# Ledger of designs, part 9: miniprotein binders against q9bqp7

Target 1, 240 residues: q9bqp7
Amino acid sequence: VPQNWFPIFNPERSDKPNASDPSVPLKIPLQRNVIPSVTRVLQQTMTKQQVFLLERWKQRMILELGEDGFKEYTSNVFLQGKRFHEALESILSPQETLKERDENLLKSGYIESVQHILKDVSGVRALESAVQHETLNYIGLLDCVAEYQGKLCVIDWKTSEKPKPFIQSTFDNPLQVVAYMGAMNHDTNYSFQVQCGLIVVAYKDGSPAHPHFMDAELCSQYWTKWLLRLEEYTEKKKNQ

## First folded at step 3 (miniprotein)

Design D4
Fold by ESMFold2-Fast, scan of step 3:
Structure D4 (fold): chain B 240 residues (1-240), chain A 83 residues (1-83)
Amino acid sequence: as target 1 above (240 residues)
Amino acid sequence: GDLEKEIYELVLRAEDLAIRFKEAVKSGDRELAEKLAEEFLEVVRELAKLAEENPDNEELQKLVEEVIRKAAEMYRLFEEKFG
């Protein structure tokens, strides 16, 4: 149990659509700030087990690909992930101007992988948008807020190569989602309530993406774990 | 999915058990160290079973070899401290 526990949901907000809600998805830019990001908090509070597992993964990859091959592989994974997020933002954004599209990226295995998930996504309210928890003092950049099968969700798009997964990202994904959710629910730039999360793992080979839905109860459980990680981060920085 | 998730969970349990084992050895807690080593071997057996069920998965075969080598290292440390 965290010392400074705070609720994930805001009792002053509704999850129902409001006529005053913007018709265009929100895209609030991430401001450079002394306030820590969700990603930084998670990276600096990894358990000994997580650090060891990440190092073992690196060593196995280096053994298979060579040092230069591993560097190239890692750079390609980063670039593919960035392009995947850009493609999804483009697909989900109601742009009126003609936008130049990367035909090769739209044909990618990752985009093929998520097609069946996208059919169930509607009512997009935010895309690549900054969130800040005003009381707990952390920031983040969330991928998407939209309805998935009728439920308003913080949606996090992940890429995975089935034969060579990123182990570390898998374990922190639920924490990342609830951290964004709690921040958005207490950020004055937003007026709605999000109670559910969705992690979508897309595959390079085009195999159907795996949706990991998180209901309100599950989000509350992971929220407590996120608060513990945030407390650990704050304590470490205070002693530094 | 399910196979990848099961492998991840087993690898995490193995890492946790190995770290706790080293701490038990350092603190001189022979009974705890022995118990943690036995639990580590149970994880090794589960990974070996998955490897047998997936003989074409070369990564899983190599993973089993790695955790077996780690178990051998753990037994060396145990004997050096408590032997």
Scores: ipSAE 0.000, ipTM 0.113, lowest interface PAE 18.6, mean pLDDT 78

Design D4q
Fold by ESMFold2-Fast, scan of step 3:
Structure D4q (fold): chain B 240 residues (1-240), chain A 83 residues (1-83)
Amino acid sequence: as target 1 above (240 residues)
Amino acid sequence: GDLEKEIYELVLRAEDLAIRFKEAVKSGDRELAEKLAEEFLEVVRELAKLAEENPDNEELQWLVEIVIELAADMYREFEEKFG
């Protein structure tokens, strides 16, 4: 347990919607500031094993594709992920203008992959929205907060080319979800409680996406691990 | 498919064990660190079995190589701290 432990859940909050909740999903813009982002904390505190694994992956890919081919591959993965997130935001938004977005974004294999997951998603409360933990001093941009099979979740959408998982994103993804959750639960811009997470891995070929549901107990376990990473980040920053 | 789901679940389990191992090493809990390293090696064996059953799956062959190296790093760190 971290020395400066802080609870993930806020006992003053409920996961039930009320009349004061907005009729459209919240989308608070992320502001650049000196406060570290979740992604920065995770990138700066990778273990020696994670760094070694990432280097091995890079070397393997360079051997397969060449240096220019690897650079193009990485760029394409980034662009496809961005397009997938844009398409999901459009699909999940109740606004007509957002639904009129580029038809090509809506017909990708990744979107086909998540169709069975989307059928179980409702009650969207936030999309591409900024969160800040005032006490622990970190910020983030979460993908989605919605009900999945009746439970309010922080939902993180991931793209993967079958069968190759991206180990770096897989290893830290549960930590990312709980970091967003803890921040949202203590952010005055939000009034509700989130206690569950969902990681959805969508596949390029349209094969059914893999949902990884995180209940409150699992979220609490990963929250402790996130607090350790945040403490490590703070210590490294003081020593540099 | 089912294979991709099994691989993903084993990778997530490996991640959890590796993180808990790092925590146990930092806290000086030798018994817990040893147990977690052994459980990690069992996940490696499960991935290796899937790789043997799917010899034409290049990505799975590569993944097994990567987690074997990670296990080696874990045992090196164990020896450095407790050895």
Scores: ipSAE 0.000, ipTM 0.177, lowest interface PAE 11.9, mean pLDDT 78

Design D4r
Fold by ESMFold2-Fast, scan of step 3:
Structure D4r (fold): chain B 240 residues (1-240), chain A 83 residues (1-83)
Amino acid sequence: as target 1 above (240 residues)
Amino acid sequence: GDLEKEIYELVLRAEDLAIRFKEAVKSGDRELAEKLAEEFLEVVRELAKLAEENPDNEELQRLVEEVIDFAALMYRIFEEKFG
């Protein structure tokens, strides 16, 4: 049980956005400082099992590809992920000039993979936008906030090459989503409340992406786990 | 030889733990499922060490990949069921 429990949802905020006023999606820049990011908290509080699996995956890849091949592979995976996020931001942005500029990014297998999910996405409120939890003192950069099948969600886009990614990349994804959600719900730069999450795993070969929807109850359960990770991070930092 | 015997014993232990893990998940026993997943990771560590000591053993390298993938699946199943 977390020692310093804090609610994920803000009782002072409406879960109903202003439906009649379409605005440009918010894009608050991330200003990094001493305040920890969601990704740093998660990386610094991995379980022994997660650390072991990540290290063994790395060693396996080095054995298969060589050290230079592994560096090239990881750089390429990172670049592909970055390009996928840029393409999705372009697709979901209402700006015509941005869509035209990124036309060539729309030709990837990952983009083909998510097409059926994008048909159910509307009412975009934020894209590549910074969030800060003013009370719990952490920051993050979320991918997207939009309605998925009529429900306002924090949406996190993931790329996967078959075979499956290592455990760390999948295990902490729900925690990342709820951490962003809780931060946004208590960040003065935003006026709406998000109660749902969506993790979308896109595949390089264009196979249909898997949507992992998280309702309010599931988000609340993962929020408790996120608070424990944040507490562990804070305790470790004070004891160093 | 000694290596083949060690691999065989570790494989049998991994299979037993995997079967018991699936039954624990099916029965909703979170505490047992977590313990069995942790014990499975100890077997993965031992197999990985043998693979590192025997880098030219192609079957052993392949087996380690297989058990690492299965361990990742076990933790995904655990989170989905007990989240």
Scores: ipSAE 0.000, ipTM 0.151, lowest interface PAE 15.2, mean pLDDT 77

Design D4s
Fold by ESMFold2-Fast, scan of step 3:
Structure D4s (fold): chain B 240 residues (1-240), chain A 83 residues (1-83)
Amino acid sequence: as target 1 above (240 residues)
Amino acid sequence: GDLEKEIYELVLRAEDLAIRFKEAVKSGDRELAEKLAEEFLEVVRELAKLAEENPDNEELQELVEYVIRMAAEMYRLFEEKFG
């Protein structure tokens, strides 16, 4: 077990709706300080092989597109991802204000891709909301907490341009999800328990998104791996 | 797709087994190390089968190379400790 082991689930919390739950999804703003974010921890603790695969992908893309083309491509991918997340927040929010956004943002291939997943999503409790693990000292910004097929999940929305998924990002996604889950389960801004995760990979051409469901056992397995990454990050920071 | 999920789960399982294997070697538990190495090789065989069935999947080929390199490191550590 990791030296700084901590449980992912909080035995004092229930995943069932109760009268004290907010009627509107929570949206706690992310406050920047010296506490590391989940994404920072993961980026700073990539394995040699993950770095190799990422660099190989970058080199191949630069060869195919040129340096300016690669910059444009990566900027476009980032912008499309941002718009996808904004559209999903709008769709899942009960507030009419978010529905006033440009209707063209809601017509992307990525949104078409996730339609079958969205039909199974209900009981939204948090959207684009900050989490902090006070004991383990890390922060994050989760995409969504909602019921998927009747199970309360931390849901992470990902975009992928077929046929070239970004492998390193994909393999760290369960660690990202469980890191958010563990933080939220121990964050005083939240009163409910999440025990499941869902990673949804949406496709640019509108083909059906792939859901990667993570049950409580799988989340516990990835939580142990996240704790090891967090320990590695902490040791690197102390020793450098 | 289901293929992407399967590849992903196998790579993470391989990494977990390799970490537990290194701890077993470090602690001098030869029997546990051998058992974990056997489980690791089963995961490698499953990934290799998927790679053979999907020869045009460049990323999958790279991941097979990645787990084979982990296996080589595991055997090196085992030999150094127990050889």
Scores: ipSAE 0.000, ipTM 0.126, lowest interface PAE 13.4, mean pLDDT 79

Design D5
Fold by ESMFold2-Fast, scan of step 3:
Structure D5 (fold): chain B 240 residues (1-240), chain A 83 residues (1-83)
Amino acid sequence: as target 1 above (240 residues)
Amino acid sequence: GDLEKLIEWLVKFAEELAKLFEEAVKSGDRDLAEILAEYFLLVVRELAKLAEENPDNEELQKLVEEVIRKAAEMYRLFEEKFG
């Protein structure tokens, strides 16, 4: 029963829109500095089991594809993920898009995969936006903050290529989501409160995306684990 | 051949994931157990596709059924401990 001195939710904030909130989704650029990112903290504090699984997955993929094939595969997966996020940002933006661009986006297997999720997404408040936890001193770049089925969520979009899934980026997804949530809830650039998370796994073949919804209780549980990872990171850095 | 090697590696990976999953459940590590179960399902999906591409390979068909049953067992154990 770990004591949590730093709550994920900010009691001074509401999840309801107010008059001071901007009418367009926020997009704050990520500032590069000595402050660690969420991904850096998670990568440098992986458990022995996570390191073992990552190494074994890598070895098996190299066995299947060859070293050059594995490098090409991981590069292609990264590029596909980047394009998917760009497409989602365009779709969720209130700005008008060109008809040719919209047609190309709709033809994507990944975009087809998320259509049933997107119809339940509204009230977009932030897209590709930087967050910083002022007290705990970490930063991140979140994908999206919007209402999913009426609940304000930090939404993280993931791509999965069947039958050759790229798994290493999904290891700490719930921790990543709550880290962004806690940062945003304590970042002076934002005035609203988020209490829920959503991880959406989109599939290349257009199969229906899998939504992993995280309610406030689940987010609080993962937040405690994120704080332990952050503490481990800080202690390791002191001892280097 | 390359197919036999790939199947052998995927089976070994699935066995390792199932063992680590059971240890995570026993230790009460819900997050690790969930991640390991997700990894296991991804291995099952790869084996299932290989089975679909090789419909005359009866041993591979049986193997897919076996890992699907194992996945169901893992989710049952997860729900019992964490549900």
Scores: ipSAE 0.000, ipTM 0.153, lowest interface PAE 13.6, mean pLDDT 76

Design D6
Fold by ESMFold2-Fast, scan of step 3:
Structure D6 (fold): chain B 240 residues (1-240), chain A 83 residues (1-83)
Amino acid sequence: as target 1 above (240 residues)
Amino acid sequence: GDLEKEIELLVKYAEILAKMFEEAVKSGDRELAEWLAELFLEVVRFLAKLAEENPDNEELQKLVEEVIRKAAEMYRLFEEKFG
């Protein structure tokens, strides 16, 4: 077990009345400081196998696209992901905020891909919101907290381009979700308990998105793995 | 040649995916195992396409047979653990 084991769930959260929760989704800004982010911890604690896999994927893409083509491809993937997240925030926000800004964002293949998932999403509590684990000292920016099929989830929206798969973010996605969950459950800016996760992989061609639901037990299993990664990160920093 | 280099990279990629899959199965990480298996199958499909386009490449035909057998073994391990 990790030496610095800490529980993912906060049993005291369920004792708070829901009347204290805002009717509008929370959007806490990410504060820049020396505390590591979830993505930094994960990137700096990749296994040798993960590093090799990422390097092989990059070399394969460079062989197919050239160095300039690879840069253009990765830049385009990043931009499309950013636009997708902006569109989802607009769709899930109240009417008065963002829904009418750019109707072209609402027409992308990625948005078409997630329509069947969005039908099951309600009760949005947080969008593009910062979380901090006050005891374990890490921060993150989560995509969405909402009910999926009646269960409150940390929801992470991912884009996938086929036939050339973008594989880098896949291996650590569950760890990212549970890291955000654990942070939110112990962050004084939030008053509710989240016990489930959802990773939604949307496709550029509009093919139906794949939802990967994580129940409380699965989240607890990934949480232990996240704590080991965080411990490894802390150890590596001591040797810097 | 470009084909030989591409095949070598794909084979090494498949080997790493298979090893990571076995670790995910042993640790009880079903979701990670499913994603790694999907990535492995994408590599298998790509190698199969290359073999179809190069029917006289005997080594490539053998490699496709081997990675298909590995995929079957991965499925057996998955069902045994997660059923």
Scores: ipSAE 0.000, ipTM 0.128, lowest interface PAE 16.5, mean pLDDT 77

Design D7
Fold by ESMFold2-Fast, scan of step 3:
Structure D7 (fold): chain B 240 residues (1-240), chain A 83 residues (1-83)
Amino acid sequence: as target 1 above (240 residues)
Amino acid sequence: GDLEKEIEELVKRAEELAKRFEEAVKSGDRELALKLAFEFLEVVWELAELAEENPDNEELQKLVIEVIYKAAEMYLLFEEKFG
């Protein structure tokens, strides 16, 4: 149980749109700071088992592809993920202009995979936007905040092909979503409340993406787990 | 239900892979042992993902911990024999 509990939701905020809301999605830049990011906290608090699994995954890939092949594979996976996020930002933002590389990615299996999810996404409030938890002192860069089937969600876009690239990302995806949610709900740069999460796993072959919806109760459960990881990080840093 | 069937199939596959891994280590087949260990890790990843999607399923949460422990045990055995 977390020793320094703090609520994920802000009772003074609403999830309903109001006249003061920006007409375009927010995109607050992530500023360099000594405050830890969600990603750093999660990476620094992996269990010994998670570290073992990540190391063995790397060895398997190296065995299959060779060291140079593994580096090329991981670079290509990262590049594909980056292009996928850039294409989604362009698709969801009324102010973005498609670039040559984004146009090529619109024909990719990942974009085909996510089409049926995108049809249910509207009311975009934030894209590639920085969040900071003022009280708990952590930062993050979220992918998207929008309504999915009428509910305001923090949305995280994932690409997947077998074998899975990173074991820590698989285990920690819900923790990332709720960490961003809690930060946004207590960040003075934002005025609205988010209570739901959505993890969308898109597939390279264009097969239908899997939406993993997280309601308020589920978000609260994962929030408790995130607080435990944050406490572990703080303790480790104190003992440096 | 569908979830219970999927979990059952993954458990059976994990048990078979672990057994074949031990036999490969015993026979000194390093390449086969390594391949089977990685296939076991793929099953661990799939079970972990199901556990994250079903956080209220306490048996599934326990199962993920058990297979992670088994993977660590397999790693130690591999390093001991093939170092």
Scores: ipSAE 0.000, ipTM 0.169, lowest interface PAE 11.6, mean pLDDT 77

Design D8
Fold by ESMFold2-Fast, scan of step 3:
Structure D8 (fold): chain B 240 residues (1-240), chain A 83 residues (1-83)
Amino acid sequence: as target 1 above (240 residues)
Amino acid sequence: GDLEKEIEELVKRAEELAKRFEEAVKSGDRELAEKLAYEFLLVVIELAKLAEENPDNEELEKLVWEVILKAMEMYELFEEKFG
């Protein structure tokens, strides 16, 4: 049980839209701070098994591609993911871009993969936006907050080529989502309540993306696991 | 030989654990599924050790990669079902 338990949901908040809510989705920039990011906490608290599996995967890839080839491969995967997120932000923003959109990005396999998910996404409230949990002292950058099938969700977009390139990303995705959710629910820059999560895995070949929906109960379960990881990080930092 | 027998035993153990894991997930037995996934990781670590000790064994190297991918699938299934 976490020693410093704190609730994921804020009883003072509602998921219903308010007249004072901005018409344009929020995009708060991530501020450089001494406060650890969600990614930092998760990276520093990987189990010995996770670290070993990551090292083995990396070694196998280096054997296959060479060290320079591995660097190029990982850079290309990162670039594809970044472009996918940029395309989704453009598609979901109600603000029209004065410049023409990149037709090649909009017609990519990843965008085709998520089309059936996007038709169920509406009421976008935040895109590529920073969150901070003032009480628990961590920060993050979330992809999207929007209604999915009528429920307000923290949405995390993932790209995948078989086999999946990053083992750690697969293991910790639900923890990232609930960490962002808890932070947003207690961040004074936001006024609404999020109780659900959605992890969407898009495929390069355009095959239908897999949505992994997380209801309030599931989010609460992962929140407890996130609090334990945060506690482990804090203890490890004290002992260094 | 000795190495081949050891690999065969570890592969058989991995297959058994993966099958029992799927059954535990289907039946909603979280504690059993978690234990079986952990035991599967121990087999992966042991196979990886053997591969490091036998760097010229291409078949063993491919096998290690396959069980790493299977471990990933098991973790994803566990998270989807139990949270």
Scores: ipSAE 0.000, ipTM 0.136, lowest interface PAE 12.8, mean pLDDT 76

Design E1
Fold by ESMFold2-Fast, scan of step 3:
Structure E1 (fold): chain B 240 residues (1-240), chain A 86 residues (1-86)
Amino acid sequence: as target 1 above (240 residues)
Amino acid sequence: SNEELVKQIEELRKKAEEFIDKARELAEKGEYDEAVEYLLKAAFIYIEISELYKEIGDEESAKKAEELAKEYEELAEKLKKAIEQG
């Protein structure tokens, strides 16, 4: 554990399952709060380099698609991502794996893309569940907590078209994952310890998804960077 | 003040060269998406170098830095298209 007053891992928690753990995945609803979300903190503390790359990508896309075409493209990407997350929640829920109304959600290239990853996912403990770091005062909505190849992970599902939209490769996916992990590890609604992360990039054409596994050491390194972003956010808020 | 600006330019140039070397390594491994990111990071640094040269009053060096930024942006676009076509 790195020397820090705000560690990512909770020394009072075990990573081993116990008999009192719920058999159904947790789904704590996210409440609108004055407390900042992980996504807000990251969006408000982008580096000058990230802002430059995002703006340049945006300008090039607008030149290619037109302003209305760019708006339609970004709206479509958002909707596809939302549908992908809904399909994964349905697939991974032990109680509701198949619903007639959700059948169409299961027939996308993105779902085909993640099939080989899903074979290695088991022991689902949370789905689309709110987390709050009570001491650091931030909240988030994580996609999934489950075992991947036998290791308990915070799993974040990402969609990408081939070629991958530039924006996804410049943004703070590892920081998002460790922020959720640290929050969950210190949230009284949860009793277990998560030490690993997994970012899964699914492709629209059904090409095999790319898993980016983050071990405990890598998570600790990104946690330090997340704390710096959270501090920057807090300082900016004080000056407003 | 000009001595401080020159030091900043030297540090930025070193950082840009490191990013270019990283992009080359990634491209050799077929990691074109990441290579594109590092090329664009280097291009951004050259734009900053150009602005610092303008503050010093060195317009010729500013133009050369701007030209390097454009070259790396074009290389990034070429690699991006290679992803699409490969």
Scores: ipSAE 0.000, ipTM 0.160, lowest interface PAE 14.3, mean pLDDT 79

Design E1p
Fold by ESMFold2-Fast, scan of step 3:
Structure E1p (fold): chain B 240 residues (1-240), chain A 86 residues (1-86)
Amino acid sequence: as target 1 above (240 residues)
Amino acid sequence: SNEELVKQIEELRKKAEEFIDKARELAEKGEYDEAVEYLLKAAFIYIEISELYKEIGDEESAEKAELLAFEYEILAEKLKKAIEQG
């Protein structure tokens, strides 16, 4: 697939703010579909190295925690991540009342970790919102679209526990962000252009979160890798 | 200790550079399939280096190692695809 024929940015869309921009962030529900999700494409096209690293991590954790301990650990990590995303959606939604924001999770270490990042986030355009690429036929559910330090970004919130061994698929995280970006830029439910990405890694102990900013050039580079993964997925699906 | 981790990182970095040099040599000889394998082996080592940097709290160096691993994975995929198409 030639990258130049399927650009990440839409030439018909403006990067300038519109007077008709919604004051309330968009939250388009993810609908059941036969069209593959970004997560499914990435999961089905993991490299042999990624599969090996994941299995090695799993074996180490089971040896350390036992099988039941590993299940409890992975369940707790999943639940903490889910609660973190729910808290962020609540904090960033202008329609939330103070009462709705006054939950135990708003006082978590992860929320403390991202406070300095949140101060630089404004102009929220979408939260927990579905995207679909009309031409490339894939869907996704993105975390957030907002301005970070004055630049409109697809923002992806991640949680991390130190010093526990954790497989961070950094290559898949940027691919996920650009896949959502390309889909949103070609989705008729949205009218704006996004050219930047941001991956925010929050820490359980409240240590300052690390922002990984992706400018337009870097997003274009990751877009090439995403197109290769999507093509690999399509070929594998044809042979099943 | 952090000193032992730093020593391990240095040894892994040297190994990764050897694999990159081998991949370059193989590509110059037209042995592209083997060149792809060595690029992927080097990328794998840079992922390991990144994890070790995270263990010592050097997030900046961890990110740089992850970027190197990404660059070599992209190069390997492009080379692999070009071979399959050409």
Scores: ipSAE 0.000, ipTM 0.147, lowest interface PAE 15.4, mean pLDDT 79

Design E1q
Fold by ESMFold2-Fast, scan of step 3:
Structure E1q (fold): chain B 240 residues (1-240), chain A 86 residues (1-86)
Amino acid sequence: as target 1 above (240 residues)
Amino acid sequence: SNEELVKQIEELRKKAEEFIDKARELAEKGEYDEAVEYLLKAAFIYIEISELYKEIGDEESALKAEWLAMEYERLAEKLKKAIEQG
């Protein structure tokens, strides 16, 4: 049980469209400062099991690919993920050109993978936008806030290969989503409330992406786990 | 195929339960270090099960498997701490 509990949802906010809401998606720039990011908190509070599994995976991959091969592989995975996010931001932005969108779609199996998910995405409210929880003192950069099948969601786009080599990243995905959600719901730069999450796992070979929808109840459960990770991070920093 | 993944999950689940049973037997015999190792092996398998459930789109089962992995890790940590104090 977290000692410094704080609600994920803001009772003074609505998830329904408001006339005062901006007509274009928000993109608040991330300000680099001493306040920890969601990803830093999660990386610094990995469980002993997560660390053990990551090291075992790393050793196995190095044994198969060599040190240089492993470095190239991990660099390529990171680059593919970054390009995938850039392509999605372009596709979902109202000022994206048709020619540029078509080029991105032709170049990526990941984009082919998410086509059926994108058909259910509308009402984009934020893209690649910074969030800050002023009370809990953490920041983040979320991928997307939009309606998925009529429900306003924090949407996180993930890339994956079969079999999945980066097993550790999947454990914290729900925590990452709810951390962004809680921050946005209490960030003065935003006026709406998000109560749902969506993790979309896209595949390199173009096979259909898997959408993992998180309703308000599930988000609340993961929020408690995020608060425990944040508390652990804060305690570790006090002891340095 | 999803059919093949479901079969793989079932085989992994059976293996994890065997490891849990082995951990219990070892703990009853006072072999705590080995019991911890088998609990961690079972936890590892449940992590693999969770990933396979995500692959077939069964989010609920994936979360349950992830939860089981965390619980067995916590049990192993608790047992390890007891060994260090004893």
Scores: ipSAE 0.000, ipTM 0.166, lowest interface PAE 15.5, mean pLDDT 79

